# VH-VL binders against q0aze0, part 318

Target 1, 268 residues: q0aze0
Amino acid sequence: MKIILVNNRFKENTEKKAQEIAGQLSALNVEVIIDNGLDEPYAGTVDFIMVLGGDGTMLRAARRYGQRAIPVLGVNMGTVGFLSNIEINELAEYLPLILREEYSLEARMMLEVAVFQQQSLLTRVFCLNELLLRSNSPRMLSFALEISGQKLEPYRGDGLIVSTTTGSTAYSLSAGGPIADPQLDAFIVTPVASHIINKRPLVVSPEREISLHLLEEREAIIGIDGQIKMDFGAENRVLIKRAPHPLLMVNLKAKPFFTSIDRSLQRQ
Key: E = the ipSAE of ESMFold2; O = the ipSAE of OpenDDE; V2 = 0.75 times the mean of E and O plus 0.25 times the DockQ between their complexes.

## First folded at step 14 (VH-VL)

Design BB110 (framework fv_ragifilimab)
Fold by OpenDDE, second read of step 15:
Structure BB110 (fold): chain C 268 residues (1-268), chain A 122 residues (1-122), chain B 113 residues (1-113)
Amino acid sequence: as target 1 above (268 residues)
Amino acid sequence: QVQLVQSGAEVKKPGASVKVSCKGSGYTFTGYYMYWVRQAPGQGLEWIGIINPDSGGTTYNQKFKDRATMTVDKSISTAYMELSRLRSDDTAVYYCARGHEYETYLDYFDLWGQGTLVTVSS
Amino acid sequence: DIVMTQSPDSLAVSLGERATINCKSSQSVLYDYDNKNYLTWYQQKPGQPPKLLIYWASYRESGVPDRFSGSGSGTDFTLTISSLQAEDVAVYHCQQYYSTPLTFGQGTKLEIK
């Protein structure tokens, strides 16, 4: 068995833990690759990915390895989040199950985000949570939204979020988007401070395509999963589709999503 | 070893064009954005543009948009930058540089070519 | 466009002494989404291309000596060499990659006094 340990190079505690776990796994004749984000993604064949840290680390891991159809386990290291399945102190207990491949998988839809400069593809990214279009100034944006070729009325506001159901509990939620069952595949289109007060979030079929472009010469930003930043101007357009492959999240331990959400909302 | 190797020095007359090449080796060429930066003698660094070596997608500094053309030949892991309608103030060392991350073009540069001196004189 | 201004343009520092170079951006290069400063420092020796020194304002590139450090946030940044060595003679450049066009400071020439 070959395992990738994904951690955050900027968090020393996760680095140390990765090394410790690597040693333990090696003692069990498991080949281990550590990915702290410093280098390019490991290109070799692997059987399992273990993410050490919080939601941010999971998002990065999803972008780096999500296309490879490899089981991904989130191991929480003292943070609050929705993407980890077990705690670091539980790892020893569940390690035998991992090695025997006795776990269930949950497929999570990802986004395929393509950013164009005029007619040229500038970048393509797969992401687990969301794409954010946001003004880079105190001024509102004016932008066009198209869904499967259907042109909606121009949007005016601070921006727009296109999120997966996984991402519904992330920035989309803060912007007033609905909470979605992670077992559903859907786009959630949430306006950010729309000029139209009654502009409602849209739940869109994953079979549809979403496109965005600015209607004015404004400075805007594309944000992806809160970690990727790109400029977005009048000469750019973004196309959003369902990624061709879902992220395969490992379920070792039952985690009640709805009760967790209820608890989280009461704390805010 | 990971490196960028650029073409040799060029001497051009005003009004001419120059095409500088940059060959990547030791890494996945199409996995990183390529940047072009120039430096006039005794001056600071100036960004020219960005290209996605995989898709060929580009974005230019507005200053060079009408004169600079970036291209790639993936088969030989080589990027090209052509600058037309040369003038004396285009005299500079031109660098290709690799972005550190593959996820965004808003990045810093962790690998540089050795530079190509382009001299424009009558 | 974000204008990067370094200070001083040049400085001479004795061996073993502290060298300080400042870089100011015309607008903040702190991204609120990830709470990172999109600021990097390069070292350029004569006849050589720039070499990555510091990224994300305060993180040293692999192989960079501990005497180099980056600090600051928002619009004001500082590169510090705690104890100047002979091999540190170079031009130092700050660069923002917060937005296009990518822009650099004018450079700071560091010499031995």
Scores: ipSAE 0.549, ipTM 0.850, lowest interface PAE 1.5, mean pLDDT 93
Fold by ESMFold2-Fast, scan of step 14:
Structure BB110 (fold): chain C 268 residues (1-268), chain A 122 residues (1-122), chain B 113 residues (1-113)
Amino acid sequence: as target 1 above (268 residues)
Amino acid sequence: QVQLVQSGAEVKKPGASVKVSCKGSGYTFTGYYMYWVRQAPGQGLEWIGIINPDSGGTTYNQKFKDRATMTVDKSISTAYMELSRLRSDDTAVYYCARGHEYETYLDYFDLWGQGTLVTVSS
Amino acid sequence: DIVMTQSPDSLAVSLGERATINCKSSQSVLYDYDNKNYLTWYQQKPGQPPKLLIYWASYRESGVPDRFSGSGSGTDFTLTISSLQAEDVAVYHCQQYYSTPLTFGQGTKLEIK
């Protein structure tokens, strides 16, 4: 058995903890690869991915490894989040189940995001939560949204979010988007401070292709899961579609989504 | 060993073209963005463009857009920057540089080629 | 375009003394989504390519001595060398990677007094 341990290189405690866990796994004849975000992703075949940290670390792991159809377990290191299944102090209890492959999997859809500069493909990345198009100045954007070739009336406002259902509780929620069951496959399209009355969030089929481009020269930014940033101008176009593979999230412990989000909303 | 190795110095006449190569080794060549930067004698650094070695997609500094062409040959892990219609003020050391983080478009440069001196003189 | 301006153009500092180099951007290079400043510092010695010292305004690159530090946020940034050594004689460049075109400061030449 070969396991990747993903940790956050900028959290002092997580590297030491990753080394400790790697030692424990090696004692059980498990080969361990540590990914601290500094180098390229491990290119070889692995059986399991263990993510040590909060939601941000999980988003990085999903981008790097989510398309390989390998089980991914989120282990919380003390930060509150929605993408972890167990706490670090519970790992020893659940490790025998992991090694015997006695767990269930939840499939979470991902986005494939392609950004073009005229005809050139500038970047192609995968993400678990969302793509954000946003103005980089106080001036509003004017942009075109197309859904499977259907051209909507121009948008005017601060931007747009194209989210997975997993991302419905992230930036899309802050912008007024709906809370969606993360087990559903759908795109959620949420306007950011629209200046056009009645521009509402849309919930669309994951079979749709969504494209965005600016109608006026403005300073804008594309953000992907809050980790990848690109400037976006009138010569750019972004194409969003469902990624080929969902992220396979490990479920070792019941994680009641609806009661968790309900408690979170009471605190906000 | 992770490194970028550039082609040797060139001397060109005004109006000619120059093509500088940059070979990556010790890492997954297609996984990191490549940048081109130049430095005229006694002057500061000037960005020319960025290329995605996997797709060949490019973004150019507007100043160079009409004369610069960036390409890659994935089979030999080599990036190229060609500058056409050379002028005397194109005399500079040309560098390739790699971004630090895997598949990150706007990034800092932790790996640089040794530089290629291009001299444009009549 | 984001214009990067360094000060001073040249600086002479005695061995063991503190050297301070400033960099100003014409626009903020702080990205509010990730709370990072997209600002780097490079060291360049004659005949050599630039060498990365500091990234994200304040993170020191692996292998760079502790005497080098970066600070600042938004538009105002500082590179500090706490105790100058002979090998620190070089030109220092700041750079933003917040947006294209990527831009560099004009450079600061550091010399021993």
Scores: ipSAE 0.757, ipTM 0.884, lowest interface PAE 1.3, mean pLDDT 90

Design BB111 (framework fv_ragifilimab)
Fold by ESMFold2-Fast, scan of step 14:
Structure BB111 (fold): chain C 268 residues (1-268), chain A 122 residues (1-122), chain B 113 residues (1-113)
Amino acid sequence: as target 1 above (268 residues)
Amino acid sequence: QVQLVQSGAEVKKPGASVKVSCKGSGYTFTGYYMYWVRQAPGQGLEWIGVINPDSGGTNYNQKFKDRATMTVDKSISTAYMELSRLRSDDTAVYYCARGHEYETYLDYFDLWGQGTLVTVSS
Amino acid sequence: DIVMTQSPDSLAVSLGERATINCKSSQSVLYDYDNKNYLTWYQQKPGQPPKLLIYWASYRESGVPDRFSGSGSGTDFTLTISSLQAEDVAVYHCQQYYSTPLTFGQGTKLEIK
């Protein structure tokens, strides 16, 4: 068995913990590849991905490895989040189940984001939560949204979020988007501070393609999962569609979504 | 093992063009953005542009957009930067550099080529 | 364009003493969604390409000695060498990668006093 152990070396004590767990797994005849975010993603074949950290580390792991259809387990290291399944102090208890492959998998849709400069493909990324388009200056944006070739009336405001259902509790929620069951496959399109009367969040089929471009020369930013940043100008166009493969999340213990989000909203 | 190797020094006349090569080895060439930066003698660093080696997509500094052309040949893991209509103030060391993030071109450079001196005689 | 300004242009520091180099951006390079500063520091010795020292304003590149540290946020950044060694004589450059065009400071020449 070969496992990728993903950690964030900049989180307190995570590098030492990753080495400790790698040693424990090696003693059990498991080959371990450590990915602390500094090198390119491991290119070889692996059987399992273990993510040590919070939601941010899981989002990075999903972008790096999510399209490989390999089981991914989130192991939380302190900060409560939505993407981890077990806590670090529970890992020893669940490790035998992992090695015996005694767990269920939950599929989570991902976005494929392609950013063009003129007709040239400048970047293509996958993400688990969302794409955020927003102004990089005090001036509001004027932009066009197309859904499967259908041109909507122009948007004027601070921006737009295109989210997965997993991302419904991330930035889309803060912008007034709906809370979506992660078992659903759908795009959630949430305006950010729209000046247009009655621009509402949209919930659309994941089979649709979403296209965005600026209608005026403005400085704008594309943000991916709150971690990846790109410029977006009048010469740019972005195309968003469902990624070819969902992220396969490991479920070792029950984590009821609705009671978890309800408790989270009470704390906010 | 991971390195960027550039072509040798060039001497050009004003009005000519120069094409500098940059060969990557020891990493997945198409997995990282490639950047071009120049440095005039005794001066600071100046960004020319970025290319995605996988797609060939480019983003140029507006200052160089009309004269610079960045390309890649994936079969030999080599990037090229051609600068046309050379002027004496184009005399500089030209560097290729690799971005750290494979997911964005807004990045810092964790690997640099050795540099190529281009001298444009008056 | 984001303009990067370093100070001082040149600095002489005695061996074993602290060296401090400043970098100011004409606008914030802090991205509020990831809470990261898109600012990096390079060391350049004569006849060599720049070498990465610090990225994300405060993270030290692997292999870089602990005496190098970066600090600051938004528009004002500092590179600190806690105990200067002879091999640290170089030109130091800051760079922003918050937006294109990517821009560098003019460089600070560090020499032994």
Scores: ipSAE 0.785, ipTM 0.886, lowest interface PAE 0.9, mean pLDDT 91
Fold by OpenDDE, second read of step 15:
Structure BB111 (fold): chain C 268 residues (1-268), chain A 122 residues (1-122), chain B 113 residues (1-113)
Amino acid sequence: as target 1 above (268 residues)
Amino acid sequence: QVQLVQSGAEVKKPGASVKVSCKGSGYTFTGYYMYWVRQAPGQGLEWIGVINPDSGGTNYNQKFKDRATMTVDKSISTAYMELSRLRSDDTAVYYCARGHEYETYLDYFDLWGQGTLVTVSS
Amino acid sequence: DIVMTQSPDSLAVSLGERATINCKSSQSVLYDYDNKNYLTWYQQKPGQPPKLLIYWASYRESGVPDRFSGSGSGTDFTLTISSLQAEDVAVYHCQQYYSTPLTFGQGTKLEIK
């Protein structure tokens, strides 16, 4: 068995833990690759990915390895989040199950985000949570939203979020989007501070395509999973589709999503 | 072993064009954005543009948009930057540089070519 | 465009002494999503291309000596060499990558006094 340990190079505690776990796994004749984000993604074949840290680390891991159809386990290291399945102190207990491949998988839809400069593809990214279009100034944006060739009325506001159901509990939620069952595949299109007060979020079929472009000369930003930043101007357009492959999240331990959400909302 | 190797020095007359090459080795060429930066003698650094070596997508500094053309030949892991309608103030060392991240072109540069001196004189 | 301004343009520092170079951006280069400053420092020796020194304002590139440090946030940044060495003689450049066009400071020439 070959395992990638994904951690955050900027968090020393996760680095040390990765090394410790690597040693333990090696003692069990498991080949281990550590990915702290410093280098390019490991290109070799692997059987399992273990993410050490919080939701941010999971998002990065998803972008780096999500296309490879490899089981991904989130191991929480003292943070609050929705993407980890077990705690670091539980790892020893569940390690035998991992090695025997006795776990269930949950497929999570990802986004395929393509950003164009005029007619040329500038970048393509697969992401687990969301794409954000946001003004880079205190001024509102005017932009066009098209869904499967259907042109909606121009949007005016601070921006727009296109999120997966996984991402529904992330920035989309803060912007007033609905909470979605992670077992559903769907786009959630959430306006950010729309000029139209009653502009409602849209739940869109994953079979559809979403396109965005600015209607005026404004400076905007594209944000992906809260970690990737790109400029977005009048010469740019973005196309959003369902990624061809979902992220395969490992379920070792039952985690009640709705009760967790309810608890989290009560704390706010 | 990871490196960028650029073509040799060029001497051009005003109004001419110059094409500088940059060959990447030791890494996945199509996995990183390639940037072009120039430096006039005794001056600071100036960004010319960026290209996605995989898709060919480009983003130019507006200052050079009408004169600079960036291209790539993936088969030989080589990037090209052509600058047309040269003038004396285009005299500079031109660098290719690799972005650190593959996810965005808003990036810093962790690998540089050795530079190509382009001299424009009548 | 974000204008980067370094200060001073040149400085001379004695061996073993502290060298301080400042870089100011015309607007904030702090991204609120990841709370990172999109600011990098390069070292350029004569006849050589720039070399990556500091990224994300305060993180040293691999192989960079501990005497180099980056600090600051928002619009004001500082590169510090705690104890100047002979091999540190170079031009230092700051660069923002918060938005296009990517822009650099004018450079600071560091010499030994």
Scores: ipSAE 0.722, ipTM 0.896, lowest interface PAE 0.9, mean pLDDT 94

Design BB112 (framework fv_ragifilimab; at its last look DockQ between E and O 0.93; V2 from the best seeds 0.82)
Fold by ESMFold2, look of step 16:
Structure BB112 (fold): chain C 268 residues (1-268), chain A 122 residues (1-122), chain B 113 residues (1-113)
Amino acid sequence: as target 1 above (268 residues)
Amino acid sequence: QVQLVQSGAEVKKPGASVKVSCKGSGYTFTGYYMYWVRQAPGQGLEWIGVINPDSGGTKYNQKFKDRATMTVDKSISTAYMELSRLRSDDTAVYYCARGHEYETYLDYFDLWGQGTLVTVSS
Amino acid sequence: DIVMTQSPDSLAVSLGERATINCKSSQSVLYDYDNKNYLTWYQQKPGQPPKLLIYWASYRESGVPDRFSGSGSGTDFTLTISSLQAEDVAVYHCQQYYSTPLTFGQGTKLEIK
């Protein structure tokens, strides 16, 4: 069995903990690849991905590996969030189940984001939580939203969030979007500080294609999962679709979403 | 060996074009953004643009947009930058560089080519 | 465009002493969503390409000696060499990557006094 251990080299000795866990797994004849973010994502065949850290590290793992249909386990190292399943001190208890592949999987929809410079594809990236279009100045944006070729009335405000249901508890929530059951597949389209009073959040079929572009010259930003940043200007258009594959999240320990909402949101 | 190897020095007359090559090896060529940066003698560094070597998509510094053309040939892991309508003030060392991030072009460069001196004689 | 201004243009420092180089951006390069400063430092020796030293304002690249450190946030940044060595004679550049065009400071030439 071959496992990737994903950690964040910038937080809390997660690198040293990853080395310790790799030693424990090697003693059980498990081959371990450590991904601390310094190198290319491992390209070879892998059976399991273990993410050491909080939701931010899971987001990076999802972008790197989520399209490969590999089980991904979130292991919490002290920060309560929405994407971890077990605590680090429980790992030894659950390890036999991991090795026997005795766990269930929860599919989480991802976004495929394509940013064009004029007609040329500049960036293609995957996203677990959300795409944010935001003004990069005190001035409001004027922008167009199209859903499967259907042009909505222009938007005017600070920006727009296109999130997955998993992302419904992230920035989308702060901007007034609904909390969504992460087992649903949908886009949630949430305006940010809209000047247009009738622009409500939209819940959109995952089969739709969403397009955004500016209607005036303005400095704007595209943000992905709060971690990836791009320019956005009048020569750009972004297209958003459901990614070909969901993230396959491992469930070893029951973690009821609805009864934990208040506790998890206080952390965010 | 992870490296970027550029073509040799060029001497050109004003009005001509130059095409500098940059071959990447030891890494997944299409997995990282490629940048072009120049440095005139005794001057600072100046960003020309970025290319996504997977898609061929480009973004240029406005200063160069109508004279610079960046391309790639994926089959030989090579990027090109062509600068047309050369002037004497285009005399510089031209560098290719690889970004650290594979997900965005707003990035710093962790790998640089050796540089290609382009001299435009007046 | 974000203008990067370094100071001083040239600096002479005695061997073993501290060298400090400043870089100021015309606007903040701190992105509030990831809480990172999109600023890096390069070292460039004569006849060579730049070499990455510091990224995200304060993180050393692998293989860079501990005597190099970066600090600052928002618009004001500093590169510090705690104990200058002969091999540190170079031009040092800061670069922002908050927005395109990607821009560099004009460079600071460091020499042994």
Scores: ipSAE 0.803, ipTM 0.899, lowest interface PAE 1.0, mean pLDDT 91
Fold by OpenDDE, second read of step 15:
Structure BB112 (fold): chain C 268 residues (1-268), chain A 122 residues (1-122), chain B 113 residues (1-113)
Amino acid sequence: as target 1 above (268 residues)
Amino acid sequence: QVQLVQSGAEVKKPGASVKVSCKGSGYTFTGYYMYWVRQAPGQGLEWIGVINPDSGGTKYNQKFKDRATMTVDKSISTAYMELSRLRSDDTAVYYCARGHEYETYLDYFDLWGQGTLVTVSS
Amino acid sequence: DIVMTQSPDSLAVSLGERATINCKSSQSVLYDYDNKNYLTWYQQKPGQPPKLLIYWASYRESGVPDRFSGSGSGTDFTLTISSLQAEDVAVYHCQQYYSTPLTFGQGTKLEIK
């Protein structure tokens, strides 16, 4: 068996833990690759990915490895989030199950985000949570939203979020988007501070395509999963599709989503 | 060994064009953005543009948009930067550089070519 | 465009002493979503290309001695060499990658006094 341990180089505790776990796994004749984000993604074949940290680390891991159809386990290290399945202190207990491949998988839809400069593809990214279009100034944006060739009325506001159902509990939620069942595949299109007060979020079929472009010369930003930043201007277009492959999240421990979200909301 | 190797020095007359090459090795060439930066003698660094080696997508500094053309030949892991209508103030060392991240072009550069001196003189 | 201004243009420091180089951006290069400063420092020795020194304002590139440190946030940044060594003689450049066009400071020449 070959395992990638994904951690965050900027979090010293995760680095130390990765090394410790690597040693333990090696003692069990498991080959281990540590990915702390310093190098390019490991290109070799692997059987399992273990993410040490919080939701942010999981998002990065999803972008790096999600297209490879490898089981991904989130191991929480003392943070609050929705993407981890077990706690670090539980790892020893569940390690035998991992090694025997006795776990269930949950497929989570990812986004395929393509950003164009004029007619040329500038960047393509697969992401687990969301794409954010946001103004880079105190001024509102004017932008066009098109869904499967259907042009909606121009949007005016601070921006727009296109999220997966997984991402529904992330920035989309803060912007007033609906909470979605992670077992459902769908786009959630949430306006950010629209000048139309009653502009409602849209729940869109994963079979559809979403395109965005600015209607005026303004400076905007594209954000992906809160970790990737790009410029977005009048010369750019963004196309959003369902990624061809879902992220395969490992379920070792039952974690009721709706109970968790209800508890989280009460804390805010 | 991860490295970028650029073509040799060029001497051009005003109005001519120059094409500089940059060959990447030791890493996945199409996985990282390639940037072009120049440095006039005794001056600071100036960004020319960026290209996605996989898709061929480009983004230029507006200052060079009408004169600079970036291309790639993926089969030989080589990037090209052509600058036309050369002027004396285009005299500089031209560098290719690799972005650290593959997810965005808003990036810093962790790998540089050795530089190509382009001299424009009548 | 974001204008990067370094100070001073040149600096002479005795061996073993602290060297401080400042870099100011015309607008903030702090991204509020990830709380990172999109600022990097390069070291360039004569006849060589720039070498990555510091990224995200305060993180050292692998292999960079711990006497080098980056600090600051928003619009004001500082590169510090705690104890200047002979091999540290170079031109130092700051660069923002918050938005295009990517821009650099004018460079600071560091010499031994």
Scores: ipSAE 0.852, ipTM 0.927, lowest interface PAE 0.6, mean pLDDT 94
Fold by ESMFold2-Fast, scan of step 14:
Structure BB112 (fold): chain C 268 residues (1-268), chain A 122 residues (1-122), chain B 113 residues (1-113)
Amino acid sequence: as target 1 above (268 residues)
Amino acid sequence: QVQLVQSGAEVKKPGASVKVSCKGSGYTFTGYYMYWVRQAPGQGLEWIGVINPDSGGTKYNQKFKDRATMTVDKSISTAYMELSRLRSDDTAVYYCARGHEYETYLDYFDLWGQGTLVTVSS
Amino acid sequence: DIVMTQSPDSLAVSLGERATINCKSSQSVLYDYDNKNYLTWYQQKPGQPPKLLIYWASYRESGVPDRFSGSGSGTDFTLTISSLQAEDVAVYHCQQYYSTPLTFGQGTKLEIK
């Protein structure tokens, strides 16, 4: 059995813990590859991916490995989040089940984002939560939104979010989008401070293609999962569609989505 | 051994074009963005553009857009930068450099070629 | 375009003393969503390509001695070399990667006094 341990090299406690866990797994004759984000993703075949950290580390792991159809387990270290399944102090308890492959998998849709410079593909990335298009200046954007070739009336405002259902509780929620059951597959399209009255969030089929481009030159940014940044001008176009493979998330214990989000909303 | 190896020095007359090559080895060539940067004698560094080696997609500094062409030959892990209509002030060392982040072209450079001196003189 | 300005253009520092180089951007290179500064520092010795020292304003590249450190946020950044050594004689460049065109400072030449 070969396992990738994903951690965050900028957190010394996660790097140290990854080394400890790697030693424990090696003692059980498991091959371990540590991915701390420093190098390119491991290119070889693996059986399992264990993510040590919070939601941010899980988002990075999903972008790096989510399209390979390999089980991914989120192991929380300190910060409680939505994407981890067990706590680090529970790992010893669940490790025998992991090694015997005694767990269920939950499929989470991902986005495929393609950014074009004029006619050429400049960037292609996958993401678990969302793409954010926003203005980088006090001036609002004027942009075109097309859904499966249907051209909507021009948008004017600060931007737009295209989210998965998993991402419905991230930036889309902050912009007024709906809370979605992550077991559903859908795009959620949420305007950011729209100038046009009654522009509402849209929930659309994951089989649709969404395209965006600016109608006039402005300073704009594309953000992916709150972690990747790209500039975006009038010569750019972005195409968003369902990624070929969902992220396969490991379930070792039940995690109550609806009660967790309910508690989170009461705190805000 | 992870490295970028560039073609040798060139001497050109004004109005000519030059094509510099940059061969990558020891890493997945299509997994990282490739950047071109120049440095005139005694001057600072100036960015020319970026190419995605997997797709061939490019983004240029506006200053060079009408004269620079970046291309890639994936079969030999080699990137090219051609600069046309050369002027004497194009005399510079031209570098290729590899980005560190594979997910975006807004990046810093962790690996550099040795540089190619291009001299433009009558 | 984001304009990068370094100061001083050149400085001379005695061996074992602290060297400080400054870099200012014409607009913020701090991305408010990931809270990172898109700023890097390179060292360049005569006849050689630049070498990465610091990225994300404060993270030291692997293999770079711990006497090198980066600090600052937004528009004002500093590269510090504690206890200067002879091999540190070089030109130092800052670069922003917040937006295209990617831009560099003019460089700071560091010499031994």
Scores: ipSAE 0.825, ipTM 0.902, lowest interface PAE 0.8, mean pLDDT 91
ESMFold2 (binder alone), look of step 16: mean pLDDT 95; pTM 0.962
OpenDDE, look of step 16: ipSAE 0.767; ipTM 0.906

